# Miniprotein binders against Mucin-6 (MUC6): the designs that were tried, part 3

Target 1, 185 residues: Mucin-6 (MUC6), of Homo sapiens (Human) (q6w4x9r395to579)
Amino acid sequence: GHCSLEGGSFVTTFDARPYRFHGTCTYILLQSPQLPEDGALMAVYDKSGVSHSETSLVAVVYLSRQDKIVISQDEVVTNNGEAKWLPYKTRNITVFRQTSTHLQMATSFGLELVVQLRPIFQAYVTVGPQFRGQTRGLCGNFNGDTTDDFTTSMGIAEGTASLFVDSWRAGNCPAALERETDPCS

## First folded at step 2 (miniprotein)

Design sA20
Fold by OpenDDE base, second read of step 3:
Structure sA20 (fold): chain B 185 residues (1-185), chain A 95 residues (1-95)
Amino acid sequence: as target 1 above (185 residues)
Amino acid sequence: DAEELKKKIEELIRKAEELLKEAERLLKEYLETGDPELLVKSIEKAVEAIKLLTEAARLAAQLGDKELVLKIEYLTLRAEILAFEAILIYVEEHE
């Protein structure tokens, strides 16, 4: 399954359903029992311009019981708030520079993340077949059916992306943003 | 007092962690028994944990303790994920 976050506000689910949204929050991209240690992949969006419609991906976060790996648009990689030099390895996760413009997070548990740094900060999530039907979040449920990708965190199928996306906010957005002044941390 | 504040934060975190553990236990029991009351209670515990953690986060931010902030953030997200998972499980089983 391949999920992409492109163009600042576009998402393509694992089931290849494309949609667009505008938000300035942290969202759960991928949660699955297949991720060890209660792992989850999240996306941080922020304002990229004056208009509220000008939003963009600014960071990708992998959070587990052991790690909080943040890959930010400024190419800073942190784990648990500490900046890390690349290549960086922690247990079953490795973050390294794939190209001059791409970073990659490789794992031993079937999750791969490629982050394009420029000209637009974009992310590409790949999960193994073992994740089929066992994923939740903005990347969808990876069950081969595009019609149910907009299932909210409450299990409700939505017809529009807005309500769907909002349901996958990580915490209270205003509060969350206030708690963490640096999205790269 | 920074030390007192830190203790308060840690206490909130502790309570939240306990609630999360209980929520997880309840969810497990629900999966075994199918009793919807257990599911509801699990969610309630998770929500309560989130409330405590929200306060903890505010205080931790005020204190400037990044380590605590990160811990709280993790626990908050964990609680939310748990709640979402619980709901999703219910929906999947009853559709």
Scores: ipSAE 0.000, ipTM 0.161, lowest interface PAE 13.7, mean pLDDT 89
Fold by ESMFold2-Fast, scan of step 2:
Structure sA20 (fold): chain B 185 residues (1-185), chain A 95 residues (1-95)
Amino acid sequence: as target 1 above (185 residues)
Amino acid sequence: DAEELKKKIEELIRKAEELLKEAERLLKEYLETGDPELLVKSIEKAVEAIKLLTEAARLAAQLGDKELVLKIEYLTLRAEILAFEAILIYVEEHE
């Protein structure tokens, strides 16, 4: 399954449900019992430099009991607060430069992350079939049904993106607002 | 004088980058030692960097250099993320 964070504030879930939101917080992107050592993937959003009325992805974080890997739009990769030269390898994770504008985090446990650094910071998450029906967070539940992709951290299916996104905040931040659909799109 | 303004902007950016580097170093040292004074200094340096970048953006906008404004805004965002992380730690762990 594939989940994407594109164009600053657009998300497409593993079940292919698209949505947009405004947020300036860290959000849980993906949690699963399939991730080792209580692992989770998180996304950091802040005000966009291109348009101050928009918010955009500025960093992706992989957090477990062992590692805190941060990939930021300034092309710095850290683990547990220490800057790392690429390629950076641990027992189960390798971070490397795929192209001049893309970094990849490959894992042994069925998770792959590709981040576009320029011109707009974007992220693409790929998970193996073992994750089916076993994910939670902004990327949805990966159960083959888009109608419950907005399942909150409390287990409630919502009809709107803003309530869904707010439930996955990691920390004290203002509530996310669903981005208004562009009438001219 | 556009040339003089560009030189001032470049100097502000250089000083802000040095402050941001110092803020990052202080935050890393705090994470290793737990010394709350280091956390406060990190926040102070990051905030000072934001102030310099805000002035640089104002001058760049005055020049009508949209590309330079966007570059400075990007650096400001980096400083704001660092300050946000440090302030969040301070509020939640060091009352």
Scores: ipSAE 0.000, ipTM 0.074, lowest interface PAE 23.1, mean pLDDT 72

Design sA21
Fold by OpenDDE base, second read of step 3:
Structure sA21 (fold): chain B 185 residues (1-185), chain A 95 residues (1-95)
Amino acid sequence: as target 1 above (185 residues)
Amino acid sequence: DAEELKKKIEELIRKAEELLKEAERLLKEYLETGDPELLVKSIEKAVEAIKLLTEAARLAAQLGDKELVRKITLLTWLARLLAIEAIYIYVEEHE
C-alpha cells in the first residue's frame, strides 16, 4: 500500500483514492495492529498563509510506546524530544538522509516513510501486504475498495473528506475544511 | 481488451515492487558489508523497476485509470529515490 501527502493538502490513500482537505491539526495517518508497540504514524498540518485554505504539512510523527520520532520541515529529526544526528537508528527503526532534499524512515516491520523536504514538504508512506485490511487513518483501510476509505475512527463511513479527516484528529483543533482552492506550497 | 491491459499493468507493478524490495535488501547488505557489487546490483534493480513502471504508466494512461496512474507514479518516485540513495552513499564513501 502506498499513501501520499502532497501539495500541502492532498492525500492519496493506500487504495489510491485522492482527496483534499484544509486543516491545522495533527492527524492519524496510519494506525494498525501490525505496528509494534501501539505504533501510529501522524501528520502535522499548520497554517502556511493568511487564508484558511493556506495549510500545509509541516511534520510527520511516528509515535509508539518507546519512540516519538518527529521529522519536521526544518530538517530536524527528534526522538522523544531529543535531536538526533542522521543516520539514526533505534531498535527496528532507522532514519537517514537519502538526498539533500529527502529523508527516509525505514523499519523492520513493513513500514517505510519517505519525506521530501524541498521544494514542498511532502510525505510518502508505504506498508507491506501484511497491512491489507488492517489500517486506519487518513491513509485509509487498504482493502482495495476506494468507496469506503472515508471510514471514521468510530467506524462510520462518511461522504465528505472534512468529516472523515476530523475524526482522525489527534488533539483539540479546529474543524477541517474542504475547499477547492490551491493550497500553499 | 481493457481487462487484459489492466492485468498486464498489474503484473508490471508487481514485478517492479519485487525489484524494489530486492534493491532495498541489496542496499542494506551493502551498508553492512561494504561490498560494492551489492550497491551496483541495487541500482540495477531500481533502474529496472523504473523501466517497468514507466511502461506501466504508459499503459495505465491508455486505459484512463487515474488511480492506477497515481499508484505507478508514486512507485516510480520511490524507485528513483532508491537509485539516487545508492549513488549518494557511494559518492560519500569514495569522495
Scores: ipSAE 0.017, ipTM 0.235, lowest interface PAE 8.0, mean pLDDT 88
Fold by ESMFold2-Fast, scan of step 2:
Structure sA21 (fold): chain B 185 residues (1-185), chain A 95 residues (1-95)
Amino acid sequence: as target 1 above (185 residues)
Amino acid sequence: DAEELKKKIEELIRKAEELLKEAERLLKEYLETGDPELLVKSIEKAVEAIKLLTEAARLAAQLGDKELVRKITLLTWLARLLAIEAIYIYVEEHE
């Protein structure tokens, strides 16, 4: 299955359901028992341009008990807070430059991530068949049915994207003040 | 004629998909065991899949089936990513 984060704020789930959202936080993109050591893939969104109603992807994070790999739109790759030169290898994960504008994170456990750095930061997630019906997060449940792709973190199927997206916010939001960021009118 | 070409294309894609599954399995085993022979076999199978997909794309283009060419191109891209990853690992280990 394929899940994409494109155009700054568009998502297409593993079951091919497209949606758009607006938010400035870290969101859980993919959780699965198939990921080792309580692994999770997360997406960081922030404001884009002069409009605070628009958001864009600024980083993708793979977090497990051993690793916190961050790939940012600034073309910096870190693990556990330390900047890494590419290609960067761990026991089960390799991050390398696929092309002048794309980075890839390859894993031994059926997860592949391709990040487009330019002209706009975008991410493409591929998972093996062992993940079918065993995923949670913004990329959906990968069960072949698009009607329940908006299943929240509490297990409730929603008809709209907003409640679905909000349920997958991680506790690690940007420290910047997000209330009254503009003069109220 | 066209139906025979479609059958050939589908068989090439099927064989390539089997090779890619095996290449990925071998790469995963290499990452767990460190056995260099598994890495070489992974590269070999990915390269063989690319050859089959290249022929499939040629035949699909001959049919004028743009959607089929697109599918084959995406699968070829995946095969190249796997081969490049394995080659990068090989070069780094044998620097």
Scores: ipSAE 0.000, ipTM 0.081, lowest interface PAE 20.7, mean pLDDT 72

Design sA22
Fold by OpenDDE base, second read of step 3:
Structure sA22 (fold): chain B 185 residues (1-185), chain A 95 residues (1-95)
Amino acid sequence: as target 1 above (185 residues)
Amino acid sequence: DAEELKEKILFLIIEAELLLYRAEELLKEYLETGDPELLVKSIEKAVEAIKLLTEAARLAAQLGDKELVEKIDKLTKEAAKLADEAIKIYVEEHE
């Protein structure tokens, strides 16, 4: 399964459902029992302009009981708040520079993350087949059905992205907005 | 029903917007690198976006939602403009 965060506002789920949102919060991209130590992948969005629609991805975070790995748009990689030199390895996770513009987080448990640093900070998440039907978050449930990808953290299927996205906030943040669409329509 | 139809339309719109975004980025990258494959991909994605928007327009008309029709029209114009630009560049490079 491949999930992508592009252009600061686009998300494509593991089931290849695209949607768009504007928010300034930390969101859960991926939770799964297949991730060890209660692992979760998160995305940090912030304002990139004056308008509420001007938001962008600024960091990706992998959080577990043992690690908090943050990859920031300024190319800083930290674990548990400490800056790390690349390549960095901790147990079953390795972060290294893939290209001049891309960083990669490789794992031994079927999760791969590629982060494009420039010109736009973007993220690409890949999970192995063992994750099928066992994922939740903004990247969806990876079950081959696009119609149920907008399932909230409470297990409710939503028709629009805004409520879906809001349900996966990791903190207290403003509500997400959909661009030029009425989420209630 | 009408709600289902609207959801389908909105899905098509978002998919088209994503394709358009990718097409634009590919075109920019082409202008920087000169890789003709990027240009071709840009054109392909723009054309695909237009295809999706055309279907969306049909459905929106069926639904009678003027606002959606207008939105689709705007996106279609943008996609067409991008496609035209990319095609123009392609033609010029192969003259």
Scores: ipSAE 0.497, ipTM 0.797, lowest interface PAE 0.9, mean pLDDT 93
Fold by ESMFold2-Fast, scan of step 2:
Structure sA22 (fold): chain B 185 residues (1-185), chain A 95 residues (1-95)
Amino acid sequence: as target 1 above (185 residues)
Amino acid sequence: DAEELKEKILFLIIEAELLLYRAEELLKEYLETGDPELLVKSIEKAVEAIKLLTEAARLAAQLGDKELVEKIDKLTKEAAKLADEAIKIYVEEHE
């Protein structure tokens, strides 16, 4: 399965459903029981310099109990807050420069990330067949059916991207969260 | 029903917009690098976007949504302009 984050505002799910992303926050891109040590892949979006979007991808984060690997548009790679020289290797993860403009994070557990640094920051996620039907987050559920790819963090299938995206926020986002209306008591 | 048809149309529009974005980026990279493979890929994606927009227009017309038809028409003209520009460059490089 392949999921892509392109043009600062476009996401294509593992089931090949494209949508446009307009939020500013850290979002859960991929969660799965197939990821070791409670691993999750996350995407950070902020105000965009890209003409086709109000927001753009600025960093990708792989977080587990042991690692917090951040790859940013500034071409800095950190793990647990410390800058790393490439190639950088842990027990199950290797981050290396694939080309002059691309970094790759290869893993032993069926997840691969390729990040384009220039001219525009973009990310490409590949997962092995063991992830089929076992993913959740912005990249969708990888079940071969695009109609439920907008499944929220509460398990509700939405017809549009807006509520889907908002449901996968990770942590506090001051402006957006403060503007939410109260649900009926 | 009308709701399902609207969802299908919006899916096609978003897919076409993504293809157009990719086509524009490939053309920009071609202008910087001179790699002819990028030019061909740009043309292919722009043409695919036009195909999706043509189907979206057909469905929007069936739905009777004039605003949606106008949006698709505008996007189709943008896609055609990009394809025409890239094809012109391709032809001139091969003359």
Scores: ipSAE 0.000, ipTM 0.248, lowest interface PAE 15.3, mean pLDDT 77

Design sA23
Fold by OpenDDE base, second read of step 3:
Structure sA23 (fold): chain B 185 residues (1-185), chain A 95 residues (1-95)
Amino acid sequence: as target 1 above (185 residues)
Amino acid sequence: DAEELKLKIEYLILRAEILLFEAELLLKEYLETGDPELLVKSIEKAVEAIKLLTEAARLAAQLGDKELVEKIDKLTKEAAKLADEAIKIYVEEHE
């Protein structure tokens, strides 16, 4: 399964459902029993302009009981608040520079993360087949059905992205705004 | 029919109540033991309870049973409160 966060406000789920939202919060991208140590992948969005519709991804966070790995747009990588030099390895996670513009987080448990730093901070999440039907968050449920990707944290299927996205926020923040995805974008 | 629908609603409520109870117990145990797994399970149970109650609310509204809706709302608030508390703890411990 491939999930992408692109263009500052666009998301494509594991099931290839595209949608758009504008929010300035931390959101859960991926939760799964397949992630060890109660792991979760999160995305941090912030205001990138003057208008409410000018939001962008500014960091990706992998949070578990053991680690809090943050990859930020300024190329700083931290674990539990401490800056780490690349390549960095902790147990079953390795963070390294893939290219001059890309960082990668590789794991032994079937999660891969590629972060594009420039020109736009973007993230690409890949999960192994063992994750099928066992994921939740903004990246969807990876069950091959796009119609139920907007399942909230409460297990309710939503018809719009806004309530779906809001349900996956990791903290107190303003409600997200949604906009229909342009298929040509 | 209406009777069948009511039974379904009541069943959902009952299941939610059980889940809520379990969630509370798990949270209590977590507070005593510090086992993070218990906290996670507590959250999961509470969230699942809310899911069931949400469906129950939808059906109750369809049935037009105000008493059931009120009951569901009350339970939903309780479940949400528990979930919020547990989530808060979780977040604080991961800061």
Scores: ipSAE 0.000, ipTM 0.155, lowest interface PAE 15.6, mean pLDDT 90
Fold by ESMFold2-Fast, scan of step 2:
Structure sA23 (fold): chain B 185 residues (1-185), chain A 95 residues (1-95)
Amino acid sequence: as target 1 above (185 residues)
Amino acid sequence: DAEELKLKIEYLILRAEILLFEAELLLKEYLETGDPELLVKSIEKAVEAIKLLTEAARLAAQLGDKELVEKIDKLTKEAAKLADEAIKIYVEEHE
């Protein structure tokens, strides 16, 4: 399945449900028992440098018991707080420059992350079929049903994106605000 | 429902681990830059992690999962150590 995090805080879940929000926080994108060592993928959002009223992705984090990999919009890659030269390899994870504007984090456990650095910082998450019905977070539950894609951290299906997003905050942050998914509708 | 309770515990642990990771990075950045706002933010995140782990421990005890309680206790001690170190720096600079 494929989940995308695109400019203006647009998210498309693994079940292809689009939504948008306004928020300045670290959010859990993907949690799954299929991720080794209690792994989780997270997204950091902050006020946009292009628009004063919008928020945008500023970093993507992969966190596990052994690795704390951060890929930032400043084109810096760190693990456990230390800057790393690319290509960077651990036992199960390799981070490398796929193109002049894209970085890729490839794993041995069915998770792939592609980060666009320019012109706008964006992320694309791909998971293998073993993740089907076993994901939680902003990218949804990957069960083939979009009606429950806004399942909160407490297991409740919400009707609004803002309540859903707030449930996946990874810190003491301001509440997220609702945004239109189609600027023309 | 034991399964639902276990998912809530795992979520609380994950949130706490993320907060601890962020607190450690903020403290490291503070030690390099001297920005007092980073130190305060580090303390706040470490304390929030302790609160989440305390709730996770309560729920794990309710489940009777001794292994989970032990795991949470270890994380709580790590969070407490980080918070204590950051708070000591803060107090020393503001006395």
Scores: ipSAE 0.000, ipTM 0.241, lowest interface PAE 16.5, mean pLDDT 77

Design sA24
Fold by ESMFold2-Fast, scan of step 2:
Structure sA24 (fold): chain B 185 residues (1-185), chain A 95 residues (1-95)
Amino acid sequence: as target 1 above (185 residues)
Amino acid sequence: DAEELKRKITLLIWEARLLLIEAEYLLKEYLETGDPELLVKSIEKAVEAIKLLTEAARLAAQLGDKELVEKIDKLTKEAAKLADEAIKIYVEEHE
């Protein structure tokens, strides 16, 4: 399945449900028992430099007991706080430059991440079939039904994005603003 | 030089952010499970974040970058608050 984080604040879940939100926090993008060492993929959002009312993706993080890999919009790749030259390889994870504007993180456990660095920082997550029905977070539950894609961290299906997004916050940050009902069409 | 210092500061800030995310996650899991090991790990990660932010602040002061100093100060306050909350819980639960 495929999940995308595009245009600063747009998300399309693994079940192809699109939504938008406003937030300045780190959010759990993908959590699954299929990820080794209690792994999780996370997305960092911060205020846009152009508008005080808009937020955008600024970094993607893969965190496990062994690895803390950060890919930032500044084109810096670190693991456990140390900058890495590309291609960077661990036993299970390889980060490399796919094109002049795209980085890819390939894993041995069925997770692939492609990050567009320019002109707009964006992320694309691909998971293998073993993840079907076994994912949690902003990318949804990957069960083939879009009606429960807004399942919160407490297992409650919500009808709106705001409560869903807020439930997947990591860190002590402001709650997301309800702005998805007034997007530019 | 200034560019080298900016790079080092950026790396320290992102490592600290990751440690804070990890600490929050561990604290949340502790509140759900009651596993004291998770609480101790949460405190350890928050303290590590404070140490990195302290070094970042030192380097940012060398740069004279006012906005960067303010950003680091905000993160340091968040880290300190998290550490305080977790330590208070630890003291109350283990004594």
Scores: ipSAE 0.000, ipTM 0.197, lowest interface PAE 16.8, mean pLDDT 72
Fold by OpenDDE base, second read of step 3:
Order: sequence, then structure tokens, then C-alpha cells
Structure sA24 (fold): chain B 185 residues (1-185), chain A 95 residues (1-95)
Amino acid sequence: as target 1 above (185 residues)
Amino acid sequence: DAEELKRKITLLIWEARLLLIEAEYLLKEYLETGDPELLVKSIEKAVEAIKLLTEAARLAAQLGDKELVEKIDKLTKEAAKLADEAIKIYVEEHE
């Protein structure tokens, strides 16, 4: 399964459903029992301009009981608040520079993350087949059905992205704005 | 060294942001589960975030970067709001 966060406000789920939203919150991208130690992948969005529609991804966070890894647009990698030099390796996670503009987080448990730093901060999430039907969050449920990707944190299927996205907020943030995805994007 | 100082500030900011993420997540879980321990932890993390941001602001001011100070102040306000909310809930539950 491949999930992408592109263009500042575009998301493509594991089931290849594209959608767009504008929010300035932290959202859960991926939760799964397949992630060890209650792991979750999160996306941090912030304002990138003056308008409400000018929002962008500014960081990706992997949060578990053991690790709190942040990959930011500032090219800062931290774990549990401490800056880490690349390549950085924990017990089951490795963060390294893939290219001059790309960082990669590799894991031993079937999660891969590629982060493009420039010119736009973007993220690409890959999960193994063991995650099929066992994922939740903005990246969807990875069950091969695009029609149910907008399932909220409470297990309710939504017809619009706004309510879906809002349900996956990590905290109390303003409601997200919904926009249609450009099919040419 | 200005670059070094900026790096330090950046690290503090992201550490604080991380704490806020955790605090918000904990608060959300509390609201769902009612576990008072989660609420306390949420408050603690929010307060810690404020401390880090305060230091970051001090350093940013030293650097003379007004935009950075403003950015930090905004985050500080957000952290404060979260802390206040959580504290309010805590107080109400113990009245």
C-alpha cells in the first residue's frame, strides 16, 4: 500500500483514493495493530501563506511508546526531542538520507517513509501486505475499496473529506476545509 | 554563532511541537476514556512545551529575529490554550 501527501494539501490513500484538504493541525496518517508499541504515523500541517487555502505539510511524526521521531521541513530529525544525525538507527527504525532532497525512514516492521524536502515538503508512506485491512487514518484502511476510505476514527463512513479528516485530528484544531482534487495533479 | 543559535531554537520549537502533539493526543484520549492519568500527563506535556518555547523565544530575541519570535509566540499561545483547557477540566473534576 502506498499513501502520498503531495502538493501541500493532496492526499492519496493506500487504496489510491485522492482527496484534498486544508488544515493546520496534526493528523493521524496511519494507525495499525501491525505497528509495534502502539505506533502511529502523523502529519503536521501549518499555514504556508496568508489565505486559508495556503496550507502545507511541515513535518511527519512517528510516535510510539519507545520513539518520537520527527522529520521536519527544516531538515531536522529528532527522536524524543533530541536532534539526531543521519544515518540514525534505533532498534527497529533507521532514518537516512536517500538523496540530496529525500530522507527515508526504514523499519523492520513493514513501514517505509520517504520524505521529499525540496522544493515541496512531501511524504510517501508504504506499508507491507500484512497491513491490508488493518490500517486507519488519513491514509485509509487499505482494503482495496476506495468507497470506504473516508472512515472516521469512530468507524463511521463519511461522504466528504472534511469530516473524515477532522476525525483524525490529534488534538483540538480548527475544522479542515475541503477541496476537490485536481484530476491532473 | 547565529546559525548555531538558530539551530538550537529550531530544535526547541520542534521539541515543543512534539510535546504539544502528545499533549493533544493525550487530552483526546482522556476525553474518550476518562482516564485521569491521561489528563495529568497532557497538562504536564503542555506546560513543558511552554517552557521550551519560552526559552526559544528568549534565544530568538537575542538573535533579533522578529519573525521567529512571532512564530514562537503563536505556538506558545496554542500551548497555553491547551494547558488551560486541560487544567480547567482537571479543576472541574476535582471540585
Scores: ipSAE 0.067, ipTM 0.476, lowest interface PAE 3.4, mean pLDDT 90

Design sA3
Fold by ESMFold2-Fast, scan of step 2:
Structure sA3 (fold): chain B 185 residues (1-185), chain A 95 residues (1-95)
Amino acid sequence: as target 1 above (185 residues)
Amino acid sequence: DAEELKKYIEELIRLAELLLKIAERLLKEYLETGDPELLVKSIEFAELAIKMLTRAARTAAQLGDKELVEKIDKLTKEAAKLADEAIKIYVEEHE
């Protein structure tokens, strides 16, 4: 399955449900028992320009018991707070420059992340079939049904994105504002 | 130097206006032809315009130039609207 973070504030879930939000927080994109060492993928959103209603993706974080890999819009890659030269390799994760404008984080456990650095910071998450029905977070539950893609951290399926997004905040920050969701069939 | 920063902001605005015009033309051509490459390019140029405007807005805010900040904000909203429309079409699995 594929999940995308595009246009600064758009998200498309693994089950292909699109939505949009405004927020200035770190959010859980993906949690799964398939990720080793209690791993989680997170997204950091912050203000975009002078308008407080516009927010954009500014960093993607992979956090586990062993690693805190941060890829930022400033083209800096850190692990556990230390800047790393690319290609950067751990036992199960390699971060490298795929093209002049794209970084890739490849893993041995069925997760791949591609980050577009320029002209606008965007992220693309790919997970293997072992993740089907075993994901939670902003990227949805990957169960083939879009009607429950807005399942909160408490396990409640919401009809709108705002409560869903707020439930996946990974910090003490203000509630996100719902912007626009694309029409469903 | 405030004058150099103001010139830099004006150049970013000019570049963003050009990029936005290109994005608008590409989206119009996409609606006429259905060529998915044009839709993708429209989104890319609109997003690049937003990046240039974001840089301009931060610099203008630091200078305290209210007229520049307002001009950039209006243009940013126009660019965001175009990007939103194009991305919505793309996300509806129109390529």
Scores: ipSAE 0.000, ipTM 0.120, lowest interface PAE 18.2, mean pLDDT 75

Design sA4
Fold by ESMFold2-Fast, scan of step 2:
Structure sA4 (fold): chain B 185 residues (1-185), chain A 95 residues (1-95)
Amino acid sequence: as target 1 above (185 residues)
Amino acid sequence: DAEELKKIIERLIRFAELLLKDAERLLKEYLETGDPELLVKSIELAEVAIKYLTEAARLAAQLGDKELVEKIDKLTKEAAKLADEAIKIYVEEHE
């Protein structure tokens, strides 16, 4: 299955359901028992200068008990807060420059990530057949049925993307990516 | 899990090929612009390519694939030649 984050604000789920959202937070793209060491793939969104988009993807994060790999639009790759020269290899994960405009994170556990750096930062997630019906997050549940692709973190199928997306916010948003909003008085 | 191992080997070879292409491009850009950062980066990428090819060779030998070992050896020699050329230029520039 294929999930894509394109054009600054568009997402297409593993079951091929397209939607659009605007947000300035870290969101869970993919959680699955198929990912080792409680692994999860996450996407960071912030305000952008991309035409026709209020917010856009600025970084992709792979987080597990062993690794916190961050690939950002400024072409910096870090693991556990330390900058890494490409290609960067761990036991199960390799991050490398696929082309002059694309980076790839390849894994031994059936997950592949390709990020486009230019002209717009975009991400493409590929998962093997073992992930079918075993995924949760913004990329959907990969069960072959698009009617429940907006299943929230609480297991409720929503009719709108906004409630779905909000349910997948990851913890507290990082201070560097947060914007103050006026409180309701 | 020979099939999974072969995929890992092929991935490592792919990484090395991409690094060598970038290293060659950076060396060419250095020759056009004189930017010393490009030369250093070219050397670093070629050396990392050699590291990936070394690991790929180890795994290919473990798998017993002689053709794959030969392919990796050829790429390793090409990478070493590029690294040696770039290092020679660096040494000449720095006395």
Scores: ipSAE 0.000, ipTM 0.090, lowest interface PAE 22.7, mean pLDDT 75

